# Designs tried in a protein design chat: VHH binders against Probable sulfurtransferase. Part 33

Target 1, 337 residues: Probable sulfurtransferase, of Methanocaldococcus jannaschii (q57909)
Amino acid sequence: MVEINLRELKKYANPFFLTIRKDKILVNNKRMARLSRTKMDKIEEEFGIPVIYSKTYEYVSTKVGRFINKHKIIAPRDIVIVGLSGGKDSLLLLHLLEVYRRKYGIKLIAVTVDVNIGGIRPWKEDTEGVKLIKHHCEMLNVPHIILKNDLDVVELSEILTKHSKGMEFSPCFSCSVIKRHLLGKLAKEIAENENIPYEKVKLAYGHNLDDNSDTILANIFKGERLKFMRPLTRFKYNEVDYQSFKIPLEECIIIRPMLPILERDIIKALEECGIEYYKDKDMCPYSRDRGDSVRRRCHEILEKLEEEIPNIREMVVSSALKTVEYYSKNPYGEDNL
Short names: E, the ipSAE of ESMFold2; O, the ipSAE of OpenDDE; V2, 0.75 times the mean of E and O plus 0.25 times the DockQ between their complexes.

## First folded at step 14 (VHH; framework vhh_gefurulimab)

Design r4 (from q7 with L53F; at its last look DockQ between E and O 0.90; V2 from the best seeds 0.85)
Fold by ESMFold2, look of step 14:
Structure r4 (fold): chain B 337 residues (1-337), chain A 121 residues (1-121)
Amino acid sequence: as target 1 above (337 residues)
Amino acid sequence: EVQLVESGGGLVKPGGSLRLSCAASGITLDYYTAAWFRQAPGKEREFVSAITFTDKTYYADSVKGRFTISRDNAKNSLYLQMNSLRAEDTAVYYCAATPIYRESWTEYQYWGQGTLVTVSS
């Protein structure tokens, strides 16, 4: 497999609106790419690979592009690290961001975190999931890193539970600590080694509209404050105390370009483009609904409500955003509908 | 599928110059940190120089001011200009690539087969 010659491709289309793989080309915006049936045929003839047009992929690509612009999520020459688990969200995100290497001159790096979960390592080298991830990274010509940590997150959470006043910590908490530790350390190392501002190195996650709306509704049902996912979040330095040692969480910037995208549109886009993804949500034995059954129930409730109120998930997220706007300007104001 | 192929090694007198080349296929070097390592007989592989995925350059202290690393993205190739060569520079030189900057050879993902450089009177 050879990389497509961009100089030759530019004869037929604007590559700022094409996702380029070694085995196929995906159309992000047919009109803006200046494609016609004739030009698509010539590209297929010249390069020997299919050009795939999916209305759903185009819709998602365009919506994500507008979202990035609106919230200034990505700037020219940013370094963007994409966390890959092999699932649908992160793989679509990687494809949607590939075009920004050309459009914005970004540098794109894919990272998988190999976590020890009670002796089980779902992202160990040579698992079927990691093989699939490596295949997609190879096709997209994106460098891929596996970050490994041997500390057992089950044991770590037991330490926290034993030293809390009746609070129990699931292994998922320490798993998130390890992941953020490794990714934050990587982002800091890149910024320092490349002598660039820390804000230019961004961690990209594939959180979608379902995730955000589910989380908000779940917090309402739990009686907790409404913490919603933002398009861009700056996390400050923190530490997690495991008694005999501390795990540092470096400051980092997390971006979520797919927040406005429905899960069903993610699945449909991948299917229409022939992009295989790892479908086993049970890779982690502690990620079943044991620790967050409220969120799972909220997902089901919102699915049913969508039958009557098609934009209900967007309205849930919009309420959280309007609340932030209002109280940022009126911090002691009364709550008014 | 990924291949890194070095060339340009040979015999040279102390004080002389050589230019090493590394042609890459299967990856785009511009997306990676590309580096030169060397291994002298009976010694461990050691870092020589790197050019990162953002074009920042690094040099081992022993070669600073004498060696220059560069990359030609159009040819997908990495180069090492070696000047003021010394007997201690005698080694097999390896081209390598990895996503981000690293000094340890164990953290590089792709390797060439090596090209021999001999500095001798």
Scores: ipSAE 0.780, ipTM 0.906, lowest interface PAE 0.8, mean pLDDT 89
Fold by OpenDDE, look of step 14:
Structure r4 (fold): chain B 337 residues (1-337), chain A 121 residues (1-121)
Amino acid sequence: as target 1 above (337 residues)
Amino acid sequence: EVQLVESGGGLVKPGGSLRLSCAASGITLDYYTAAWFRQAPGKEREFVSAITFTDKTYYADSVKGRFTISRDNAKNSLYLQMNSLRAEDTAVYYCAATPIYRESWTEYQYWGQGTLVTVSS
């Protein structure tokens, strides 16, 4: 497959609003791309690949774009490392960020973490999952790195649980720790190698609106401090104590461009665009069986409520944000109600 | 399929100059760190020079001041200008690419077939 010549493509459309693959072109914004049916046909004829228009993909793209701009989470010439698991969220994220190579001149790198889950290695290099990931990276012309870690996240979580005062740690927690450890380390290495500030190297996570609202509600149900994800977070150096050893977490910046996007729209966008992805249940054995039961229940509750209350997840997030804002200004605040 | 194709090798006298070229296809080279390695007969493959995706350059101590690495993004090509060549520069020169800068050849994902450079009186 031949790389699309950008100069030639510019004759027909604005590439700032196209996601360019070797096998197809996705339309991020039809109007802004200056596309018509006739132009689309011409592009297909000239380059020999289909131009795919999805209303949902356009919607998501536009929303994410506005979100990125509003919160200034991506800057020109940033190095953006995408945690790529092969799931719907990370794959869509990768596609949506591709346009920023042209818009902002960013460097985009996809990184897959080969995590050991109870001896299962879903992201081993020779697996079907990784093959799919590699294929997408190839089609998008995105450099791809696989980082391997042999530590069993199930065992790690057992250690944490054993030494905790009544807290249960899921393998998912340790998985997140391992990912942050390896990605953070890589980001630091890149910053050093390139002699650039660490703030220029950003880790992009595919967390979405469902994830955020589920988390918020779960914390409420547990009687814990509200935790919600931010568009851009600067994490300080930290260590996770596993008793016999510690895992260092380097200072890093995590961005979450898809925080405002519903999971259903993510799925619909990918499906309409013909982008194959792995479902979490297919990749991670703990996605269904040993996940945080409270979080799962929260997800189910909110999913049901969405049928009756439009934008219920957005409302949950909004409530949390407004609450934090209010009490930050009024720590002992008087209420008129 | 990713291909890196080296050219420009040949016979040159000590003190002479050569310019090596590497044409890339299947990947955009400026998205990667591109590097030159060389392997002399009976020796291990060694790092010569690299240019990162931010255009930062690295050189082995043995070639500093003599060799210059460059990239032409429009041509999707890598170059190595070799000046003041010495007998010890005799080797097969390989073009390689990897997402992140590495000095070890084992960490590079893509390789060319190599081009022979012979420096002899």
Scores: ipSAE 0.881, ipTM 0.946, lowest interface PAE 0.5, mean pLDDT 93
ESMFold2 (binder alone), look of step 14: mean pLDDT 89; pTM 0.909

Design r5 (from q7 with L53I; at its last look DockQ between E and O 0.93; V2 from the best seeds 0.86)
Fold by ESMFold2, look of step 14:
Structure r5 (fold): chain B 337 residues (1-337), chain A 121 residues (1-121)
Amino acid sequence: as target 1 above (337 residues)
Amino acid sequence: EVQLVESGGGLVKPGGSLRLSCAASGITLDYYTAAWFRQAPGKEREFVSAITITDKTYYADSVKGRFTISRDNAKNSLYLQMNSLRAEDTAVYYCAATPIYRESWTEYQYWGQGTLVTVSS
């Protein structure tokens, strides 16, 4: 495999609209990249690798790009940490962000957290899942770090459940706490060592439109406040109390560039581009398929509704956002309908 | 395949200068923290200098003010300008790379084969 010379590539196409791998080039926007079939052929001949055009990848890449710009999710020279589990969302996110190295001069670091789940370590370095992750990082030329934590998230959630007066905590909750702890600690360390503001180091999550709409519907069914995921969130320092010790959660910025993207389009883009990934159930015994039953049922309900109302998930999220905006301006019931 | 290849070592008199080079292939050095380590006979590898992913520089106290680390992204290369050399600088010098800044040699992912620097009268 030949490392691509960007100066030579620029003779044929604008690399600000190409995802560049050592084994293939993906087209983020054919028109903006100034590509034609002839130019694609010349790139393939000169560099010895295929140029893959997928209408779905182009659609997703373009929509994410507009979303990033609209919400100012990424700024020039940001350092972006991507958590990789080997699943579809995080792998597509990594590919979509690779181009921002050129567009915005960002630095991109991939991180896998080796979590202890009842003695099982799905992300241990020599697993098939981690080998797949390392392969993708090598192809995308992205530095990769494995962070290990030995605290058993099953035992941690049992501690919380015992002391919560009836609230049950799945291992997934403590898994998220451990991941957030390690990624936040890494982000703080990077900001300190690079002597840059903390807001320049961002944790990127692959949450999608299905995740957001499922969350809203699940909160409705639980009688909870309508909570939803934001494109960019600033988290204050906090701690999770496990009785005999506390786990600190450092202040950090979380970004979610794929929030407007449907899960099925993520899958289709990856498959059309020949990008292998692991399904959630293949990596973790407590994945969405095996965990929170309310969220699983909400996912199924919205999936069925999509057959009749293709944009239902967008409508769920849009209604929640419009409601928050309206009441922020009119908190005392002034109504212009 | 990732390769880091050092050059520029040799024999110099105390007070002299050398410039070490490290050519990288298989990775884009600008995406990594790049560093120099050294190992004298019978001793553990020790940190000399690093340049981070945002071009911040770090130096061991023993070399600060005498050594200058730099990187040429167009050539995918790392350099160490060594001035006012002393006998205690005698060592094999190694080029290394890792995703984020570290001073421990055990946390570096990629290593060169080393280049010998001898400072003697």
Scores: ipSAE 0.783, ipTM 0.908, lowest interface PAE 0.9, mean pLDDT 89
Fold by OpenDDE, look of step 14:
Structure r5 (fold): chain B 337 residues (1-337), chain A 121 residues (1-121)
Amino acid sequence: as target 1 above (337 residues)
Amino acid sequence: EVQLVESGGGLVKPGGSLRLSCAASGITLDYYTAAWFRQAPGKEREFVSAITITDKTYYADSVKGRFTISRDNAKNSLYLQMNSLRAEDTAVYYCAATPIYRESWTEYQYWGQGTLVTVSS
């Protein structure tokens, strides 16, 4: 498969609004790409690969683009590390970020963390999952790294649970810790190697609107402070205590470009574009079925409510944001009611 | 398929110069750290030079000041200008690429077949 020559492609379309793969071109924005059916046909003829237009992909792309711009979560020449699990979220994220190699001159790196889940290694090299991931990276011409960790996240979570007063830690929590640990470490290494500030190396997570709204509602149900995910978060150095050892979490920047995107639209976009992905249930035995029972229930509640209230998840997030904003400005609050 | 193809090797006298080239296909070299390694007969493969994803350059102490690594993105090629060549520079030179800068050859994902450089009187 021949790499698409951008100079040649520019004769037909604006590549800033195309996701370029070796096997296909995805249209991020048809109008902005200056594409017509005739031009699409010409591209297909000249380069020998299909041009795929998906209304959903365009919608998602546009929304994510606006989100990125609004919050300035990506800057020119940033190094962006995408946590790539092979799931729908991470794969879509990778595709959407590809255009920024051209737009902002970013360096994009896909990183898969090989996590030990009770002895199961879904991301072990040569697994079907990893093969798929590698394939996508190859097609997108994105460098790919696999980071390995042998610590069992199930055991880790058991340790935390045992030493917590009344709190249960899911394997997913420890999984997140391991990922953060390894990705943060890598980011630091890159920053050092490149002699750039750590702020220029950003970790991109595929968290979406569902994730955020679920989290918010779950915290409410638990009587905890509202927690929501931000487009860009600076994490300070921290350590997670596992009693006999600690896992260091390096300072890092995490970005979440898909926070405003519904999971259903992510799925639809990938399907319309013919992008194969693994379902979470197929990759992780602790996927939504064994996670935090409260979070699961929240997801189900919101999913049901979406039938009656289409923007319920957006409203949940909006409410949280407005609340924080209000009390930050009015710590004592004023109310007429 | 990713291919790295080295060229420019040959016989040169001590104090002479050579320019090695590496043509990449299947990957955009600019998206990777690109590096030169060399292996002399009976010796282990050793790091020579690298150019990172931000165009930062690294050199082995043994070649610092004598060798210059560069990349041409338009040609998707890597170069090594070797000046003031010494007998100890005699080796097969390999082009390699990896996502992130590493000094260890074991961490590089893509390799060329190598080109022989012989420095002899």
Scores: ipSAE 0.889, ipTM 0.951, lowest interface PAE 0.5, mean pLDDT 93
ESMFold2 (binder alone), look of step 14: mean pLDDT 89; pTM 0.906

Design r6 (from q7 with A97T; at its last look DockQ between E and O 0.90; V2 from the best seeds 0.84)
Fold by ESMFold2, look of step 14:
Structure r6 (fold): chain B 337 residues (1-337), chain A 121 residues (1-121)
Amino acid sequence: as target 1 above (337 residues)
Amino acid sequence: EVQLVESGGGLVKPGGSLRLSCAASGITLDYYTAAWFRQAPGKEREFVSAITLTDKTYYADSVKGRFTISRDNAKNSLYLQMNSLRAEDTAVYYCATTPIYRESWTEYQYWGQGTLVTVSS
C-alpha cells in the first residue's frame, strides 16, 4: 500500500478537507478541499489509489465540522481518544476525526476495550471484529490500543443486584462501568505523562441523533428528568462499589461530534465509501436490543413520525435544549410568555 | 508494513560519544510515543529514554544528563545522543514505538532490529 506524501498532495488539494487512508482518499468537503474532477484524476494517478466522493460522506463531514466549531468540541493540540467497537458509529467517527490531525494538530488514539462478558470476549485480539478495527487503524495511520479487563461483567452486575434493595443491574451496566474506568484512567494517565491540562484529553463517542432523540423521548415517557446527550460533557470523579472493591471513574471530558447525524446517514456514508463495519450486538449475547423496551418503542415511534416530519428527531433535541436554556435564565417562572 | 531501522552503533572508548538514529516507515512517528531501550547480554530489555506525543522527554536515572532523545518529524526519525559513555552502557539499543508513554518494554508495539553499542577500553 502507498503512503501519502502530504507535500505532494497539497499541490492538488487542501488536505484539511480530505480523510486520508493508505488505500483511498475520502472527500470531506469538495469545495473547501479545492477539488475538481481534473485534480481528483491527478491525485489518483499520482498516488495510485482512488479518491472517493460520496455526497453523504461530504454531508456528514460538513455537518460534524460545523457542530465541532459551534460547540467548541475540540481545540488545537487536543489528544482525542476514540473508543472503537468496530461498529458503524465508532468507525465513521474515527474517519471524520482523522482530518483534525492536520486541521487542528490533534493527536488521535483509537482504543478497543476487551471486556469479559460471562467468559465471552467479543473484542479479544484475534476476533474478526478486532482484525477489522486494526485494519482501519492501519489504513488511517492511527495508533491503536487494546485495553483488557478480566473482571466478568456478568458477575459484577450480579454483585450489584445481590446487594441492592431490589434493583436489577444488567451486565451492560458493568460493561459501561469497565469501559469508562479504563478509558478515564487512560485519559488521566495521558494528561499526567504529557504534562498537559486534563481538559486537553478527550474521550470521543459516536452517539448520534437517533440515540439522543430516543433518549429524550424515553425519559419523557418514563416520567424522568429530561436527560440528553451534550456535545461536550465534563464528568466528575465517581466510584462504583462492588463490595470487596470499588471501581473508580476518573474525571474526564466526553465529546460527541456525531450527535447531529442520523443513523441512516452514518450507514449510507460508510457504504458509499466502501468502509466495512461489524454489528457488535451479534458478538455480545447481551446486546440483542438497542435499549430498554421504552427506548426501543420510542425509536419505532420516531421512525414512523420521520416519514411525516423529516426533521422530527432534530426538533425533539432542539425542544429539550431550548427548554433547559430558557429556564436556566428564568428558573422561577419569571417569563413573559 | 511498519519498519524501524536503527543505525549509528559501534565501538567507543569510555567517555566517548555516539549518536543513534532510527528511521521509521509505514507509520508517522509524530503520532506515537517513541523510545529507546537497551539489552545487555543475559539481561532483560531496559528503558533508556522516551519522547512522547507532545515531545515531553523521559530518561532512565542511569542516563540522565548524559543522553538526549530527539525526534525529527520531517525525516520521520528518532535520535539518541549518547555522551560520557560508560562500560555499563554496552548493549544492543532498540528503538520502539507505542501509542502512549510507557516504560515497560512489553507495552511497545513496533520494534527495530537493534544496533550494538560497545563501550570498551
Scores: ipSAE 0.763, ipTM 0.900, lowest interface PAE 1.0, mean pLDDT 89
Fold by OpenDDE, look of step 14:
Structure r6 (fold): chain B 337 residues (1-337), chain A 121 residues (1-121)
Amino acid sequence: as target 1 above (337 residues)
Amino acid sequence: EVQLVESGGGLVKPGGSLRLSCAASGITLDYYTAAWFRQAPGKEREFVSAITLTDKTYYADSVKGRFTISRDNAKNSLYLQMNSLRAEDTAVYYCATTPIYRESWTEYQYWGQGTLVTVSS
């Protein structure tokens, strides 16, 4: 499979609105790509690969694009590190960000963290999951790195739980810490290697609307401060204390381009485009089904409510955002009711 | 399939110049860090030069000031201009790519077949 010549492709379509793979082209926006059926056929004939149009992929692409622009979460010449787990979210994210190599001249790097989960290594290099990941990276012509960590996140979480005052830490928490640690470290290294500000190296996470709404509701149910994910977050240096050792978390920028996207649309987009992905339950034994019980319940509740209230998740997020905005402007909580 | 093909090697006298080329296919060099390595007979492979994601360049101390690495994105090619060549520069030169800059050859993912450079009087 030969890499598609962009100069040649430009004769037929605007590549800023195409996701280019070695094995297929995905249409991010048909109109903006200036595509017609005739042009699509010509592309297929000339390059010998299918042009795939998915209404859902176009929808998601457009929404993500607007989101990126609105919040300015990607800038020209940024180096973007995508945490690539092989799941639906990270894979779609990778595909959607590919166009920005052309749009903004970003450098895109896919990074898979080989996490030790109770002795299970779903992302070990020779696993089927990693093979799939590698395949996608190859097809997208995206550099791929596997970062390995031997620390058992189950054990780590046990340590935290033992030394906490009434808090239980899930393996997922420690998994997130390990990922943040390794990705942050890598980002710093890249910034240093390239002699650029650390702000120019961004970590892209595949968190979606479901994740965000679940988190918000879970915090409410726990009686905790509302926490929600932001499109772009600057994280300061921190350390996680595991008693006998600490894990450093380097300062970094995390972006979440898919925050406004529903999981169902992510799945539908990938399926319509013929992009194979692994289900979370197949990759991680502590997937959503075994995660935070409250969060899981929240997910189920919201999923059920979506049947009656189609935009319930958006409303949850909107409520949180409006609340923060209101109290930031009205610290005394003046109310007419 | 990713291929890196080196060319430009040959016999040159001390003080002479050569330009090595590496043509890439199946991969866009601009998306990677690209580097030159060399291996002399009986010696380990050593780092020569690299051009990073943002076109920052690195050089081994032994070649600094004499060698220049460059990349042509349009041609998807990597180059090494070698000036003031010395006998100790005699080696097989390899083109390689990696996601991010590393000096260790073990970190590079794709390699060319190499081109021989011989500096002799």
Scores: ipSAE 0.884, ipTM 0.950, lowest interface PAE 0.5, mean pLDDT 93
ESMFold2 (binder alone), look of step 14: mean pLDDT 87; pTM 0.888

Design r7 (from q7 with K56R; at its last fold request DockQ between E and O 0.91; V2 from the best seeds 0.87)
Fold by ESMFold2, fold request of step 20:
Structure r7 (fold): chain B 337 residues (1-337), chain A 121 residues (1-121)
Amino acid sequence: as target 1 above (337 residues)
Amino acid sequence: EVQLVESGGGLVKPGGSLRLSCAASGITLDYYTAAWFRQAPGKEREFVSAITLTDRTYYADSVKGRFTISRDNAKNSLYLQMNSLRAEDTAVYYCAATPIYRESWTEYQYWGQGTLVTVSS
């Protein structure tokens, strides 16, 4: 594969608006990249790889870029860790963040957590899913780390369930604890070894608009506090008690740049750009398909409602945000409608 | 295909200097922690020096003050300036890269083939 010389590329286009892979170039914003069909042809001729223009990829890239700027999600020279499972969300996120290496001088590190799920290891290094992940990291020139955990998350959740007074913990809960533990520990180690503040090392998650709207509706149906995912969240140090030992969850900064993006637009962008993603969710017998029934039902409800009200998920999130903002500014009950 | 190619090794008298180079292809060294390791005959491969994602530098105690690591992002190359060389610095020197700072050679993902440095009179 031809390595792309940025000085040569700058003759034709602004690389702040191009996602650069060894096998293709994706256009994040045609106008801002100063591209025309003629210039795309010249790039293809000089570098020997295709330049892919997808209206959906441009739409998603632009929307995420505005979201990052609005909420100051990424700062210059941040170190950003992207958790990769090989799924659509995390792979698109990695592609969208690649451009920020040039734009903000960030460093990207991709991390896959090899979790033990009842003796099954879906993210073991030699699996087809991990081979796909490594391929994308190679094409994007992004360093990749596999973090292995031997603790069986099924057994861990059984410990929690046995020592709770009626609460049942799925293996997915302990899976998330293990991932948070390992990623948080890595982020802390990086901050210390690079001698930079902890807030400069950020964990990037691929949560999308479907995830956020599902969460809001599920909390409403459970009668719980109206919670939603934030663009940037600081998590405090915490521990999960497994009786004979505790698993620390280090303080960390989590960012969610894709919160305004619909799942179907993520899929369409990847398809139009020819980016293959891991499609076999049946590898985990404890997948979210067997998870919280309220959350799954909310997803189905919103999916059905989208047929009649195309922007329903945006309206759910917007209503929650507007309500929180309104009451924060009017704590004494002023209601101007 | 990732390739790290060392050069600059050779024979030098005690107290002398030598500059090692490592040219990288297939990866961008600026995106990785880059390091030098060395291995003397009959000994374990040992950490010499690293330059991290933010250009922080680390040195083994045995070389601190005598060796200087640097990189040139425009040439995608790593360097090791070795001054005040001693007989115990005789070893094969390896260029290596890994995503984050590590001192254990088993945690490095990419390796060069090595360049021999011999310090003798």
Scores: ipSAE 0.806, ipTM 0.921, lowest interface PAE 0.8, mean pLDDT 89
Fold by OpenDDE, fold request of step 20:
Structure r7 (fold): chain B 337 residues (1-337), chain A 121 residues (1-121)
Amino acid sequence: as target 1 above (337 residues)
Amino acid sequence: EVQLVESGGGLVKPGGSLRLSCAASGITLDYYTAAWFRQAPGKEREFVSAITLTDRTYYADSVKGRFTISRDNAKNSLYLQMNSLRAEDTAVYYCAATPIYRESWTEYQYWGQGTLVTVSS
């Protein structure tokens, strides 16, 4: 399969609003792409690949685009590293970011982290899941790196739990630490190699609206400090202490372009576009369905409530943001009204 | 399938010049770090030059000031201009690509078949 010639494609459509694969073209925005049925047919004829229009993909693409612009989470010539697990979230994220290679001249790199989860390695290179990931990267013409770590995240979390004052650490926590460690290290290396500021190398995570609202509610239910994810987060250097050793976490920037997107829309978009994704959660024994019971319950509650209140997850997030804003201005409960 | 095809090798006299080309297919070189390596008979493969994601260039000390690496995105090609060639430059030259810059040849994902450069009087 040959890479699509952009010069030729520009004769028919605006590539800034197309996701370009070797095997198909996805329409991010039909109007902005200047596409008609006739033009779509011509593209298919000339390039020998289908042009796929999905209402859901267009909706998600538009929403993500607005979100990116509003919060300025991507800048021209950024290097963007996508944490690619092959699951629905990270895979859609990779597709949605592809257009920014043209829009902003970014460099896009997909990175899969092979994590040891109690001896299970869902992202081992020889697995069907990783093969699928590689396939998508190939079709998108995106460089792909697999980073490996042999430390068992289950054992790591046990260490943390043992040495904590009554706190329990899930394997998911250590999994996140390993991912951040490896991705952060890579980002730093890239920044150094390219002689650019670390702020120009961004880690992109596929966190979505469900993730954010679940997290908020879970913290409330646990009586913990309210925590929510932000579109762009700057992390300082840190270390995680595992007693016999420490894992360094390099300074990095994490962006979350899909924070406003519902999980159901992510799934629907991928399905409508005919994009197969790796069900990595099924392979992880500590996935949401099997992991933190409180978080799982929160997810279920919100899912049920969505039947009655369609925008309940947005409201949860909005409430959290407004609360923080209010108390930041009124630390002692003084109203400015 | 990814292919890197080198050309431009040949016989040249000491002090002469040669330009190597590498045509890529299956990948866009502009999205990768592209590099030249060389291997002389009985020696290990060694780094010669690289052009990175942001078009930063690296050179081995042995070729600095004499060799110039460049990339043509429109042609999806990599080049190595070799000037002031020396007998010690005799080797098979390989084109390679990797997602990020590395000096070690073991870190590169894609390789060409190589082109022979012979510098002899």
Scores: ipSAE 0.894, ipTM 0.956, lowest interface PAE 0.5, mean pLDDT 93
ESMFold2, look of step 14: ipSAE 0.802; ipTM 0.916
ESMFold2 (binder alone), look of step 14: mean pLDDT 88; pTM 0.890
OpenDDE, look of step 14: ipSAE 0.893; ipTM 0.954
ESMFold2, fold request of step 20: ipSAE 0.787, 0.804; ipTM 0.914, 0.919
ESMFold2 (binder alone), fold request of step 20: mean pLDDT 88, 88, 87; pTM 0.890, 0.893, 0.887
OpenDDE, fold request of step 20: ipSAE 0.893, 0.891; ipTM 0.955, 0.954

